# Designs tried in a protein design chat: VH-VL binders against Protein LST7 (LST7). Part 9

Target 1, 242 residues: Protein LST7 (LST7), of Saccharomyces cerevisiae (p53237)
Amino acid sequence: MSSTVISLAHFCDKHGPRIISVTQSAEKGTLGEELLVPDYPTESYCESCLLQFPEESTRSMRCFIEDVPFITTQYSSIRYQLLNSIIKRAFSEETMIYDNMPFIFFDDLRGLNLVIGFKLYDENARGNERRYCFILTVDSRSHDDSMKMLSEHWNFIIGGFDKMIAYIKNIHKSEFLGKNKTVENNLETLNNNAFIGSYLRANKSKFGRNLVSLTDDKFLFVRIHKWNSFLLHTVMNENKLP
Short names: E, the ipSAE of ESMFold2; O, the ipSAE of ESMFold2 at other seeds; V2, 0.75 times the mean of E and O plus 0.25 times the DockQ between their complexes.

## First folded at step 1 (VH-VL)

Design t10 (framework fv_tislelizumab)
Fold by ESMFold2-Fast, scan of step 1:
Structure t10 (fold): chain C 242 residues (1-242), chain A 121 residues (1-121), chain B 107 residues (1-107)
Amino acid sequence: as target 1 above (242 residues)
Amino acid sequence: QVQLQESGPGLVKPSETLSLTCTVSGGSISSYWVHWIRQPPGKGLEWIGVIYYEGSTNYNPSLKSRVTISKDTSKNQVSLKLSSVTAADTAVYYCARDEITYSYDYYMDVWGQGTTVTVSS
Amino acid sequence: DIVMTQSPDSLAVSLGERATINCKSSQNIYSYVAWYQQKPGQPPKLLINKASSLESGVPDRFSGSGYGTDFTLTISSLQAEDVAVYYCQQYDTYSYTFGQGTKLEIK
């Protein structure tokens, strides 16, 4: 098992800070099911918290990079309690303004964590905003070793998260504009009746949408899995290289 | 499909500020990073800096005190300003894009033609 | 800063023969190397990224290899149009840095 993981988390209107996905390296032969928390209650999930792959029955994704398996699940049984503690700290940070500015924190319990926050528009959410963050967690006893790794790969790590966030924001913007255009076209077809617009809005879900719904990209978590796996492979590989 | 075009004054006097513009067509500057690179006559390439999608920047430390990169999304333009120029700043200046890829690569795949800047009194 | 050193500074190769250009980084940069071709009066053109991934539209005679600190660009059968200066570039860490360039000419 690796000592470094990448989490995608959000602030759920119903549940507070919640993990959407966790990506980690694994030992050869590890099955995705082995990384799931046993007996996790389905009622702890709401739409906005859901890790959604294109195949509806898929709960985990695995890929190989140079014969090393990388696995993405909604939660990790190995680090479940630690990751929950980490995300609560991340979302309580007063300096987090969700503008892609990174911040780091460290303590003996939670290790070294690099956090980058961002926001998406969601009319179904409280305050019309979904708050998200990517977190790179180095679960290591050595603060100095962890900081050295982050320092040596800082621009690569930050650049990578920035590209992922920019992609998410760009396709979200495209979906949002497309949806508004469709609604406007429907209102025009129905003689531009303002009452119809109000009626349509009243029929919307009262809970926040998941990230796939906000972006209209059913492959989004496949992309995130590949990006996070590659980022982890890069930063963790120093001990195996010449 | 996507094209970048640099423009600016060909001649700048020592101690003045160099101002260049990179105009993007066939795409949006909000969809990728934009880098500035320069090449002095007969010499190699030097990276100047980058502006990210949201407008934050990162600069070559040797130039950081003199360089500013900014963007105007409404005009689809990225600008480079370099203050207190000397003869050492004489070079061809390029802008280049760095687009999001599915493999998480970040490299400069499309470059402008370059604009020549001579620093001379 | 990461220093990128190319060898040789210049190379003359006969048409149809193999050309090899080397690039060495001052520290481990994994696979974060791009190779560019620059012809006189033109901007650099991306040939290879991620040390070995061939850019779309680039002829199959170009290939890249290497990992860590030592990287190689190979042209398996030199064509007249390949006369250019070639640069390696690391993108592991800002500031991005380029090699000094290798001038490739026909013998």
Scores: ipSAE 0.007, ipTM 0.470, lowest interface PAE 9.8, mean pLDDT 79

Design t11 (framework fv_tislelizumab)
Fold by ESMFold2-Fast, scan of step 1:
Structure t11 (fold): chain C 242 residues (1-242), chain A 117 residues (1-117), chain B 107 residues (1-107)
Amino acid sequence: as target 1 above (242 residues)
Amino acid sequence: QVQLQESGPGLVKPSETLSLTCTVSGGSISEYYVHWIRQPPGKGLEWIGVIHYSGSTNYNPSLKSRVTISKDTSKNQVSLKLSSVTAADTAVYYCARAPYGKYFDYWGQGTTVTVSS
Amino acid sequence: DIVMTQSPDSLAVSLGERATINCKSSQSVSTYVAWYQQKPGQPPKLLINWASTRDSGVPDRFSGSGYGTDFTLTISSLQAEDVAVYYCQQYLSTPFTFGQGTKLEIK
């Protein structure tokens, strides 16, 4: 188990701030499903909130780096309440403009948190944008120890997140360019003229799309899992906090 | 400049396993999807399967029972194994890179495999 | 599986004239279509991705268009070096599928 985790969170139009994924180190022999939130119903997820691996039934992903297991799940049973508190604070930050600029906050309850926000276009979302952040959480009461770790690895951590976000934005742009639908294509999905009239009168809205849909990369969360695991391995292995 | 090079035996006997290797230079297989595509003599292109840099694979359903794709990141190599071959498996075999896993921006030169006794 | 059908199977065009190759998908693939050029004894080379985006280094005489089920590759002024077989490919879903190819020759 580690006191340091990386979360990917978003602002859901239906649910508000929500965790999409949590990557953490674990003890040898830990199954990913053991880290899931007990009694969290899968049917309560909307599409935009989903952590989606290529195999639909997969709920967790695990890899080993130098014999240390790293696991990504949508929610962590051990950190659920803490992470919910953290993301609410992160998305309430008035100076965050979702442009990859990091900000840091610390308190005794939530530890040290490094937040990097970014946004993607989504025609189904309020304001046509989806807001995301990566959060590195050091769950420690010692501001000085946490900040020492962060400062020693600053360029590596910030550079790593910048590269991850740049990749996501680049493949999102490719997917967005690929979605040059005509009116005829939209009419096809609506089936016929009667249905179109009903749809327009009802002023129906759809929920935002998940990251796999926004990027058209079924392996996106596998990549994020690998990147986050490598980041965590590097920073925790060199400077273990109490 | 990224280069891909296929290698393996040019002649395979019916019922045996075809084994090919794709060696990548100028780039890392840890950053890309690598696909296998084949082309029978005088015919079109058939997608065989893909391996993600994580090791996850996806195969053409028509070949899934016979095909295995694997990788060795330390050697920067991707391997294709196709079991129980028949004359229908005679083709030029290509490996190709896809940065987004979708379209193929760099192709190997292809290796010819003939299934014959 | 999504079936990609090219037309014509072969085409002869005079130097300097326009060549048009068509590709039709059995179901909508949006703009998830790539075009490849293959010369004898060589691997395929990417020309167009996302239905209409020209790959780096590809001459501007090559253009792609289309959406949904109907796609076109156009060569505005045929050059001798353009003699090849051309393939369309859909990448909306696996298995990825190719058209049967169009052989382009000088008239």
Scores: ipSAE 0.000, ipTM 0.394, lowest interface PAE 19.3, mean pLDDT 79

Design t2 (framework fv_tislelizumab; at its last look DockQ between E and O 0.11; V2 from the best seeds 0.00; counts 0 for: pae E 7.8 > 2, placed apart)
Fold by ESMFold2-Fast, scan of step 1:
Formats: C-alpha cells, sequence, structure tokens
Structure t2 (fold): chain C 242 residues (1-242), chain A 118 residues (1-118), chain B 107 residues (1-107)
C-alpha cells in the first residue's frame, strides 16, 4: 500500500462530510474488491455521495502506469477511519472558501494534507450549493519531507487539481445552462399560464444529485481516476515514495 | 475526429531493427495512451506495449528486451522500435488509443504490414 | 500473465440465428474486458467495453455479459455484415492479453 492518496469528498446535507472516492497505488496483484469494507451500509451514503462508474455494479476502478497498479474505491478498509478524520477537519476549516484556493494542514495523526475546495449549483441541495474538495494526503512521519515534496511539485499538483476542477465546473455549467434554457423555453410556451407553478414543481427532482448527474458525464469518475492516478504516479516516482 | 496512421518499412532483414511511426491527427497524443498491437498472418492479436501521457512506457515481458516506444509531441507521433528481428516478427502492426474516458481501445490505425525476410 | 481463452475457435451460424462466443480468464479480471470485431483487411473495432457496455453506434443485437472469469458476447440475430473474427481482451493487468479469436461464418 502507498503512504500518498488522493480523496474526493463532499459535504452531504444529510450525512455531513463524506468520502466519494479514494485513489491510491497498490502492490501488483491487489484486487480492488479487497479494499472494500465488508457489509458496508449503503444507507450511510445517499445518491449524492456515491462513486458512480458507467457500469453501475462496478465498485472499484483499476489502471496501471508502468507496472504500478492504481485503484479507486469509494473507501479503503485500511484507511477509512483516517480519511474520515481528515475530511471532517477539511470541511470544518473556516479558511476553506471553495474557490480553488489551496490550504495545507498537518498533524501527527493525519499527516500532511493539501486541500482544494470547489462548489457546484444544485437546487436540491441546502443553500443551492454542493461543496466538494480534493485532498492529497501524505501519511508520513516527517513533516519536513512531506513539505519538501509538495514544494518541489507545487505547480504540477496545484495545476493538476485546477484543471480537474475547471473541467468539472465547465461541464456542470453547460449542463445547468442547457436545463435552464429548456425550462425557459417551456415557460415561454406556457405564456403566463396558471399552470407554470405546477409545471415547475412537477419537474423538480426529489433526490440529491451526484457528480455524474450534475455534469451529465457518465465517464466523469473514470477521468478523475486516471487524472488522480497520473498525479500520484508522477509525485511518487520523482520522490521515491512508498 | 481522431485518426491514427501507421507508417514504416514493408521489409526488414533478420537481426536488424524495425522502426514504425504512428501519426495522430484530430487530437493530441498528450491526451491519451497509445498502444502498439501486432497480428502475424492468419493469427491473433498480441499486445506489444503502451506509452502514457507522461512518456512512461510499459511493455509485454516477452518483448521487453527488444522493444522501445517513444513519442514526439511536436510532431504528434508515437514511434515503435523492435530490435533483433526474426521471421516471427512478421505481422501487421497497429497503433491504437485509449482516451481518458475509456479503457478499451476505441480508435485504431489501419495497420502497416512488416515482413522479415532475408 | 492473464490468459484469455475463447470458445469455440470457429462458429457457423445461419442468418437470423443467435451466435454466442465465450471467453474465460485464468484469474478474475472483474469487468475489465473488451470485445473487438475484425473483418478481413480491417483493423479491430471496439464493440463492447466494461464487459457489457455497448460502444456508441454498435447495433443492439450485440451484447456482452459476465464478471470475474467468465464472459460472453452474444449476437441475437446474425446478419451478413457480422461475419468476422471476434476477440476478447482484458485490461485488468499488464501485459494486456487477447483471446485467440473466434471466426464467425454463415452456415
Amino acid sequence: as target 1 above (242 residues)
Amino acid sequence: QVQLQESGPGLVKPSETLSLTCTVSGGSISDYYVHWIRQPPGKGLEWIGVIYYTGSTNYNPSLKSRVTISKDTSKNQVSLKLSSVTAADTAVYYCARVSEDYYGMDVWGQGTTVTVSS
Amino acid sequence: DIVMTQSPDSLAVSLGERATINCKSSQSVSNYVAWYQQKPGQPPKLLINWASTRESGVPDRFSGSGYGTDFTLTISSLQAEDVAVYYCQQYYDTPLTFGQGTKLEIK
């Protein structure tokens, strides 16, 4: 297992901070299924919290870069409690303003964490916003070594996350504008009709939306998996991290 | 639309190095993985190797000692070199891509035929 | 290395009949299996990804199924243009490996 992982997390209206995905390197021969917690209670995660791959029964994603396997799961059985602690701290930081501004925290329990937050519009969410963050965790006993690695790769790491977030925000805006234009066209068709209110209520979703729904990109988590795997491989290869 | 096109010599002598080029149009080789696959006459498909966004590579262990895959982003080209060729290396050679949102090889070149003979 | 074994090696099916091609892996590959169609003189064409996800533009008569070690490609009603060699491929681990191919012909 590696000491360096990338998490995608969000703040759920019902459940609070929740991990959506964890990307990590693994030993050759590790099965993604081995990283899943047995008997995981799916009800602790609502639809907006789910890691969703194109084939809905798929719960893990695997790729390789050189001979190193990289695996993305909704959670890691070994690191779940640590990552849960990390995301709770990340979302409680008052300095997190969800505008791609990175912040860093470190302690002996949680290691070095680089957090970048962003938010998306969702009318079904509290305050009409869903809050997300990417977290790069370096679970190392040495603060100095971890900071040296982040410093040496700062532009690459921040640039990588900025590109991922920009992509997500852009496709989300396209989806949001497309839906609004359709609703506006339908409202113009109704033209002061007394049923406008009923139409709007009838077309409201009753459920929270996950990232795939918010972006209309069924392959979004495949992209995120590959981008995170590439970032981890580059950082680990140049720093000889375990 | 992204297209891939292989090119190289049709005939190579035993013990020499085979050099092939895959030219990409309609997209950038920096946006996906490029694989090399070969097919001997009347036989099935054999994976040779892949080059990633980074320029890192992975090769079929059976060919690793003889194969090198590299890329030139300024020309939008991926190259395959296979050293010490024998008659067993006679095949049609394909390049194929894997994009960010796929794991299968969704775009293939037309293939280039290589014959190893003295 | 993961070995992919296809059966049968060759299959003759009448027009309109169901064709079934099987693929077995030597170890679990989850759903990391693709199916390709190759017509004479042409490169392989991706038909199915993720064991069961049909590629855009591929006719509904093609379907894939399976998980773990056993995979199946089904053509529900064979048409003349479906005559080809079909290959399964795993992308779970390196080296990437293909089945030996199944030649599908009209009876």
Scores: ipSAE 0.170, ipTM 0.668, lowest interface PAE 5.7, mean pLDDT 82
Fold by ESMFold2, look of step 2:
Parts: structure tokens; sequence; C-alpha cells
Structure t2 (fold): chain C 242 residues (1-242), chain A 118 residues (1-118), chain B 107 residues (1-107)
């Protein structure tokens, strides 16, 4: 079982900091069934917090890289308290500016954590922004050993997170621009201020919105799963790095 | 050590609004989910609702039309209002905190008894 | 609503003997179950979280088990101070719901 995991988290308008997904490895040659969580909490009215796969019945994702299982779930029943404390620290850190600038924290309770935060514009969110982060967690109480491991993989990890964040931001921007173009075209056909005023007020209501919806990419979490699995596998396989 | 204390009138007339306050000491309500739970005399526990870090709320559907939970961070207090009360609302009312998502209620107030009577 | 059903409604156990309380949910709640102890005139006290994780300060004689729909609270060697009503509670989905309670007595 791996002491290193990758998490995606966000700051929910309703719930505060929440884990969206956790990617972990299991022992080579096994199916990794101990990491599967077949049921999720079913909070009825908060879509923004859910890990969504294209098939509704799919609650977790598994892949194999060189016979090592990698599993992505929304919740880790074994590590929930640890991960929850980590995301609360990550979103409370005053130095996280959300310009894709990484930061690190370590303590005896939470281990070593590399955090990269990002924001997506959404006028339906409080403050017109939705906040996210990717977190690499090394669950070790040895600061020196954890920092050595992180320093050996620094450029790879940072580059990997940057690529996925760039992908997410770019497809969100494309979806957002497409929505604005559609509204602009409809406004041209309506041609009145009273209607546009009512529409804009309704459009600014606050509600949860899933990352799949924000990007219009139903495979987004499959891509995140595969990318995070690749990053973890590479970090765990010392022979694969320069 | 975090402590919770309920306060409010012990007697409320039918059709009026029950108003209770939960005061938190030894911690900040901005760090916790705060729940309200009630227990009718000699009966079990009924969840009323929760207020989250952000001030958003979720209510028991059976009470949703009559209940409001709010917070005042400057006073470190959470309030419960239950409108249009009847004798069926007679109970001990508890506030409780949850320090982690998907966790049991780990700190409870002592409870306050509310009787709805003419 | 997810219904939590406890059994038995009451039980009497000799000091030093094992007490077992069962809780069954009307649908799967994974391991999102807590157990509470409530002594007369007191608020409930959290004993077990995530079906099996003992809270700090809870004696080792208390243990929980289960996953999905069937959950058990066990007191391995009953002490006089364990006389109370015990409640299970799910926090998988709202509304949060409690079992009806199990009254534990000394034989």
Amino acid sequence: as target 1 above (242 residues)
Amino acid sequence: QVQLQESGPGLVKPSETLSLTCTVSGGSISDYYVHWIRQPPGKGLEWIGVIYYTGSTNYNPSLKSRVTISKDTSKNQVSLKLSSVTAADTAVYYCARVSEDYYGMDVWGQGTTVTVSS
Amino acid sequence: DIVMTQSPDSLAVSLGERATINCKSSQSVSNYVAWYQQKPGQPPKLLINWASTRESGVPDRFSGSGYGTDFTLTISSLQAEDVAVYYCQQYYDTPLTFGQGTKLEIK
C-alpha cells in the first residue's frame, strides 16, 4: 500500500473545503479491492462536490500500470480525517494566491503536502469564482525523508499538475466563451433592456456546479484519474525519472 | 476544550416561534458544522438541521417550512428558530458540533428543555 | 429517509459479560455510522465513528463493526457505569437519522 496520494479538492459554497477525488495505488499484482469505496455520501442538493464518471453507476475508477492498480475514489474511509485536515489547511493558507504557484507544508499530523491551487470564473458562485487545488501528500512523519523524496521529483510533479490545471482552465474558458457567445446572439434577437435585466439577475443566482459541467467534458474525471495514476506511478518508479 | 451551551425560553405558547441560541466557547463556529437535535420526553433523537462553515443550511424536510438556523460569528453563536409550534414540539433541544466532514457529533451542549403549552 | 433500526430494544447483561447491540439501515450507508451513549439526564456522548473507530477517551471495551447495512456495538466486559441508552446514527445522507435506542441494564 502506498504512502503517497494525489487529491483534488475544492472550496464548496455550501460545505467549505471538500475532497472531490483521491488517487491511490495498491500492491503490485493485486486488484486493489481494499481501496474501493462502492458507495458515496449522497448529499441531495450539492452537485459541485461530486466525483462524476460518465456512467452513472460508476463510483470509482481503476487502472493498471505495469501490474500496479491505481484507484480513484471520492472518499478514503481509512484516510478521511487526514485528508480532511489537509484540505482545511490548504484552503486556509494565506500564501496560496491561486496563480498556480505551488506551496508546501509539513507537520507531524498531516505529513508533507505539495499544493497547487487554481480558480475558475463562475458568476453563479459566491465571489464569482470556484476554488480548487491538487495536492500531493506524502504520508510520512520524517520531514527530511519526505523532502528528499519530493525534491527528487519536484520538476516532474509540478509540471504534471501544471499540465492538468492548464487543460482544465483551457476547456473551461472554451465552455465559458461558448456560453457567452450564445447569450450575445440571443440578446441580438430579443433587442430589449427589460428582458436582459431579468435574465442577468436570474443568471447570477448562487448554486453548486460540478467541474464536469464547468468544462462540458463528461470524461474529465477519467482524464484526471489516468493522469494522476501516471504521476503516482512515475514517482513510485525511481528508474523512470531523469 | 470546546463547549456548547443552549439558552432560551423554557416555555413557548402554541403558534408562536421558538427561539434558541447555542453559544460556543473554547473554539470558533467558523471551524465547525453546528447541528440542532431534539428529543421529546422519553423518546429518541430527531435531527433538525445543520449550518455549515459557509453559513449555508440543510434542514430536516419534515421541519423545513418552519425552521431557520443562522449564525453570528461576532458573538460565536448559532440560533434556531422554529415557527408555529405545537405541543408536538415539546422536547429537549441540543446543539452539537461536527469538526470533520462525514463525522459523528463529537461535542454536545447540555440541552435546554422547551415546553409548548397554553 | 434512511431508517436505522436497533435490536434489541432493551437488554440486561451481567457485570463482566459481553453486551451486543445491533443496528440495521434501510439502505447502504457504507461506514458512515456513529454510536452514542446517553446516560439519564445527560446529552448523548459519541463513542464510535465510521462504524468502528473509537473516539479518544472511550474505554477499550467498546468496539464497533459493520459495513453497508448491518452494524454492531459491542461492550466486551460490562461495567456498572455502562448502564445507558445507546443510539446508532447514520450520516450518509440527510436527513440524519438515529436508531430508536437500546436500553442496557445490569442483570
Scores: ipSAE 0.019, ipTM 0.567, lowest interface PAE 7.8, mean pLDDT 81
Fold by ESMFold2 at other seeds, look of step 2:
Structure t2 (fold): chain C 242 residues (1-242), chain A 118 residues (1-118), chain B 107 residues (1-107)
Amino acid sequence: as target 1 above (242 residues)
Amino acid sequence: QVQLQESGPGLVKPSETLSLTCTVSGGSISDYYVHWIRQPPGKGLEWIGVIYYTGSTNYNPSLKSRVTISKDTSKNQVSLKLSSVTAADTAVYYCARVSEDYYGMDVWGQGTTVTVSS
Amino acid sequence: DIVMTQSPDSLAVSLGERATINCKSSQSVSNYVAWYQQKPGQPPKLLINWASTRESGVPDRFSGSGYGTDFTLTISSLQAEDVAVYYCQQYYDTPLTFGQGTKLEIK
């Protein structure tokens, strides 16, 4: 057997490609405790890289759908070296185009990966943009089976990612426009298609910002957890994914 | 690859402050968590504390009132200060690296022996 | 504080035979346990991470197992170079704590 996971990653100005969260399932009828991580001080992570739940000390989120546990947490890049290679490839200039068009690639150790990237405008980021992606990783005993499962669920998976990305972009736009009306056209362009100004704004200080801060939504990662759990559960039930 | 080296005086008088430096080469302390651990003669290992790459610290509660860990990123060094030492603080002192949470200490310094003379 | 208790405190095993070292935590630490080898005059060396994952360059005769509170380090065929003190360590919660050590000797 194999596992299917959904990851959220970003390109940190300081640390490069980093995983923010991984959502995965455990065996039906268990509590999934092997997938949980203990709490760690939040100040041990840089602001932009941190998976932040509303309860300050919480590092993992768990829910159950039809007795299947789904866990979202942040694993170390050392423990999950395979994801590290995947996100480095996903954020390559040659592979990702931030136009809401998904792309697919294979990793010899982790299998089939479906990636869709998005940008958020932020004056505190280098280049005035922060880059993110959602990644579905399908790791099965057969690459042919993985591709078949992806093709059968393509519209559902892409539509699900598009809805979550649209939600994030819309609440970011709403938060940003409440304070910066004059940049509305630039925000639409930067978040969806391209940076239209080729020059950095040199007078603004650069520092990391959490997605919670960018959206002013302390429940953002809870919503991502629930949505990703729903997507995984639906795909697993319809095709008996591992 | 990353190497750690402890330095400081080998002999410290009781009631004074022990001051040690961990110098990192082959990497940047901005990328790692640096821990201090000590081992009294013939005894096991005791964790002293950690400084995260963010600059935040966490100390063993048994030593917290006497311990300060700090870093100097321009010199690529982490410092340990332990105040009001006694003979019980005689030990080999190690610095060690962890590159991420939820991992063992994968790179250790050679250790430096500190004796608190009476 | 999470207490890590090793057994035995000393173990003598013939060359080529299996050595088994146990470590018990005072509360669940999931699989966040490391094993270290320390030879005289040297710092500890990381052998096993996440209870069962062997570090790069560690011989395959070393294996770890366990979850929750009970952990085991096994050396399947003891070699002369394996004479050392072995420590388990939890990194589930601070303060980080080590077992008291197990001295492994050749009989």
Scores: ipSAE 0.027, ipTM 0.579, lowest interface PAE 7.3, mean pLDDT 82
ESMFold2 (binder alone), look of step 2: mean pLDDT 93; pTM 0.953

Design t3 (framework fv_tislelizumab)
Fold by ESMFold2-Fast, scan of step 1:
Structure t3 (fold): chain C 242 residues (1-242), chain A 118 residues (1-118), chain B 107 residues (1-107)
Amino acid sequence: as target 1 above (242 residues)
Amino acid sequence: QVQLQESGPGLVKPSETLSLTCTVSGFSISSYYVHWIRQPPGKGLEWIGVIYDSGSTNYNPSLKSRVTISKDTSKNQVSLKLSSVTAADTAVYYCARHLWGEDAFDIWGQGTTVTVSS
Amino acid sequence: DIVMTQSPDSLAVSLGERATINCKSSQDISNYVAWYQQKPGQPPKLLINDASNLETGVPDRFSGSGYGTDFTLTISSLQAEDVAVYYCQQYDSFPYTFGQGTKLEIK
């Protein structure tokens, strides 16, 4: 039985490569909290790393596809160590192009990894860039089986990630334009004694913004959870892959 | 332009095999699931089956013994074959795209009418 | 198989009035319900998925609600273009099943 997961990761200015979310299938009856690391490292927690659902207290999300539960969490007890090493490697690869170009690497212990990187603008980030990637990890010791699965579902997988990234970039651009429109409107209503530069300086965050903040979409991680769950359901053929 | 277009014979004799084709434009059937749904005259909708991006299929149990869905990725076409037809198979047949990430049908073909009559 | 039952079978509503259509499943299906609009001579059009998620391009006068076994489609202010047959569909389990349809007419 293959264990296939999708990670969303980013390069944090404070912490380096970090997992934002992990989506995986689970056995029927599994609750999301059962997959959480009991004492996840709070010292490594900052706003830009946050997996944020609309309900503030929510730390996991679950949905069902054909009676199979799919769960999204930030710190999964099952995959934490494996995925942490994978994302570090993904952001260190010379082939990491943040232009939706996929690349694949194998790790003897961690299996096949398909990586697609992208960037968002953030004035509060180093170089004004936030770097992200989606990673599809097939935790299987059979290279042939993993590559057969990718071959069978290649266009579906790549098309899916491209759709997700296009959506994120589009709503991010809309949010950025909305901020600019608000600034222009403020300038039009301001007395001739006002100075916009002080406003921009006063609102600067030290550590960058999370994806919800960058997109102004409170439901973004709900959408990503559903999209990743659907992709996993498709490629796992109801968990029939070895 | 995203479009699905059904085609095939409008008249089929009882006991013969119905063969329909769905021609897809504006997206690749390698990247989406495609469903077949039918609607008998004056009645509601009945789901027939789906073909996944990989080419694997799933069918309504009521039709499973008679139905085959296949695809030709090079032509961007999905086909439906229904064997041993009777007057009860008279319907408008639709192909439809599976909405990504959500189990609903977001784009439908215009439908093709099939009459089973001697 | 999950049976989806709609009520009423037909409904006549005046322009500008509220229309409500109900859909009941034979077993718990969480929120896995879609709603479709079908006008004469046309294919069905997706309006709502996940019981309440409005499809892009669908007017905001349409809304959906419900969870478990009881679901409702509401049109807050009926327009002439809304005359159609409306179908609910469950996608909790295979085979996917539809309600019998509700015909919405002006009058």
Scores: ipSAE 0.015, ipTM 0.545, lowest interface PAE 7.0, mean pLDDT 81

Design t4 (framework fv_tislelizumab)
Fold by ESMFold2-Fast, scan of step 1:
Structure t4 (fold): chain C 242 residues (1-242), chain A 121 residues (1-121), chain B 107 residues (1-107)
Amino acid sequence: as target 1 above (242 residues)
Amino acid sequence: QVQLQESGPGLVKPSETLSLTCTVSGGSFSGYYVHWIRQPPGKGLEWIGVIYHSGSTNYNPSLKSRVTISKDTSKNQVSLKLSSVTAADTAVYYCAREGPYYDSSGYPDYWGQGTTVTVSS
Amino acid sequence: DIVMTQSPDSLAVSLGERATINCKSSQSVLSYVAWYQQKPGQPPKLLINWASTRESGVPDRFSGSGYGTDFTLTISSLQAEDVAVYYCQQYYSYPFTFGQGTKLEIK
């Protein structure tokens, strides 16, 4: 089992800090199916908290980098309590302003955690913003050993998260601008501004949106799975820098 | 734009070693996964193995004892060697590229034209 | 090893009609299935990945569906250029394996 995992978490208006996805490796030569969470009804999740793959029935994703399996699930059955403790601390950090600036914390319970926060616009959210973070967790009691590993891969890890966040923000911005232009054009075309305005207000969701909805990229979690898997593989395998 | 081309002997004697080369033009093998796949006459596709961006390899267990895949990125070439050939190794051999490595999943999207290898009985 | 079984082995479909090719895996492969088209004398061409995602440049008459153990490739309106052998492939587990192929011809 790998001691290193990457989580994507957000602050839900209903649930508070909540994990969206966990990416981790399994041992070579195994399928790693013990890391998969059984499929649960989606009705048990708030839309904004849901890990969504393109196929509706899919609740986990696995890939191989070389011969090592990497698995993404909404929860980790093995590390459930630990990761919930970690995200609660991450979102309580008063110096985190969700501007892509990393911060680090360590303790004997939670290991070494590198946190990078970011925000997306959502008119249905409290304060019109949704707060997210990526967390790299090294589940080890040795502060010095964990920090040495992190420092050796610092530029690669930070660069990787920055590129993922930049992609998410860019496609979110494109989706937001695209919808505004489309609505304006539709109002002109239909020549019934009062009806369309009333219709849109009546059918507007009152609930927070998930990342797929905010970006209009149904493959977003596939991309995040692949990127996180590659990042973990590189960190865990010395001398495999790009 | 990106093209792969296999080359090697058309006829190989039983018990000899088959050696094939795959060359890329309009692109590179550096930073990519490259697969070898074969197809016996009138039959389906059989995965032989892959060479990763790192130079590490993974082979079909049915062929592992006889197969070596290697790459020379400075020449834009990937090679396949198959030892102790028999008539059952008669096939069209394809090289196929996927990636780049940080986006590889196991379904190669660029295939060479294939090269025919006949092993006499 | 995961065994991929296609059905039928061959089928004949009239121009403009729907063609349906099935692929079953011996164990669940989730959505880790790709589909290839191979015309006589040519290498396989990737059509579909992740069970249902069409590759860039592939005509919209081609579609894939399925999850777990049962997968389907559909050609909504057969054209003459679609005559080929079609293969499914799983990439869930090493060694990667292909179906035996389905030969599609015009009736």
Scores: ipSAE 0.006, ipTM 0.517, lowest interface PAE 10.4, mean pLDDT 81

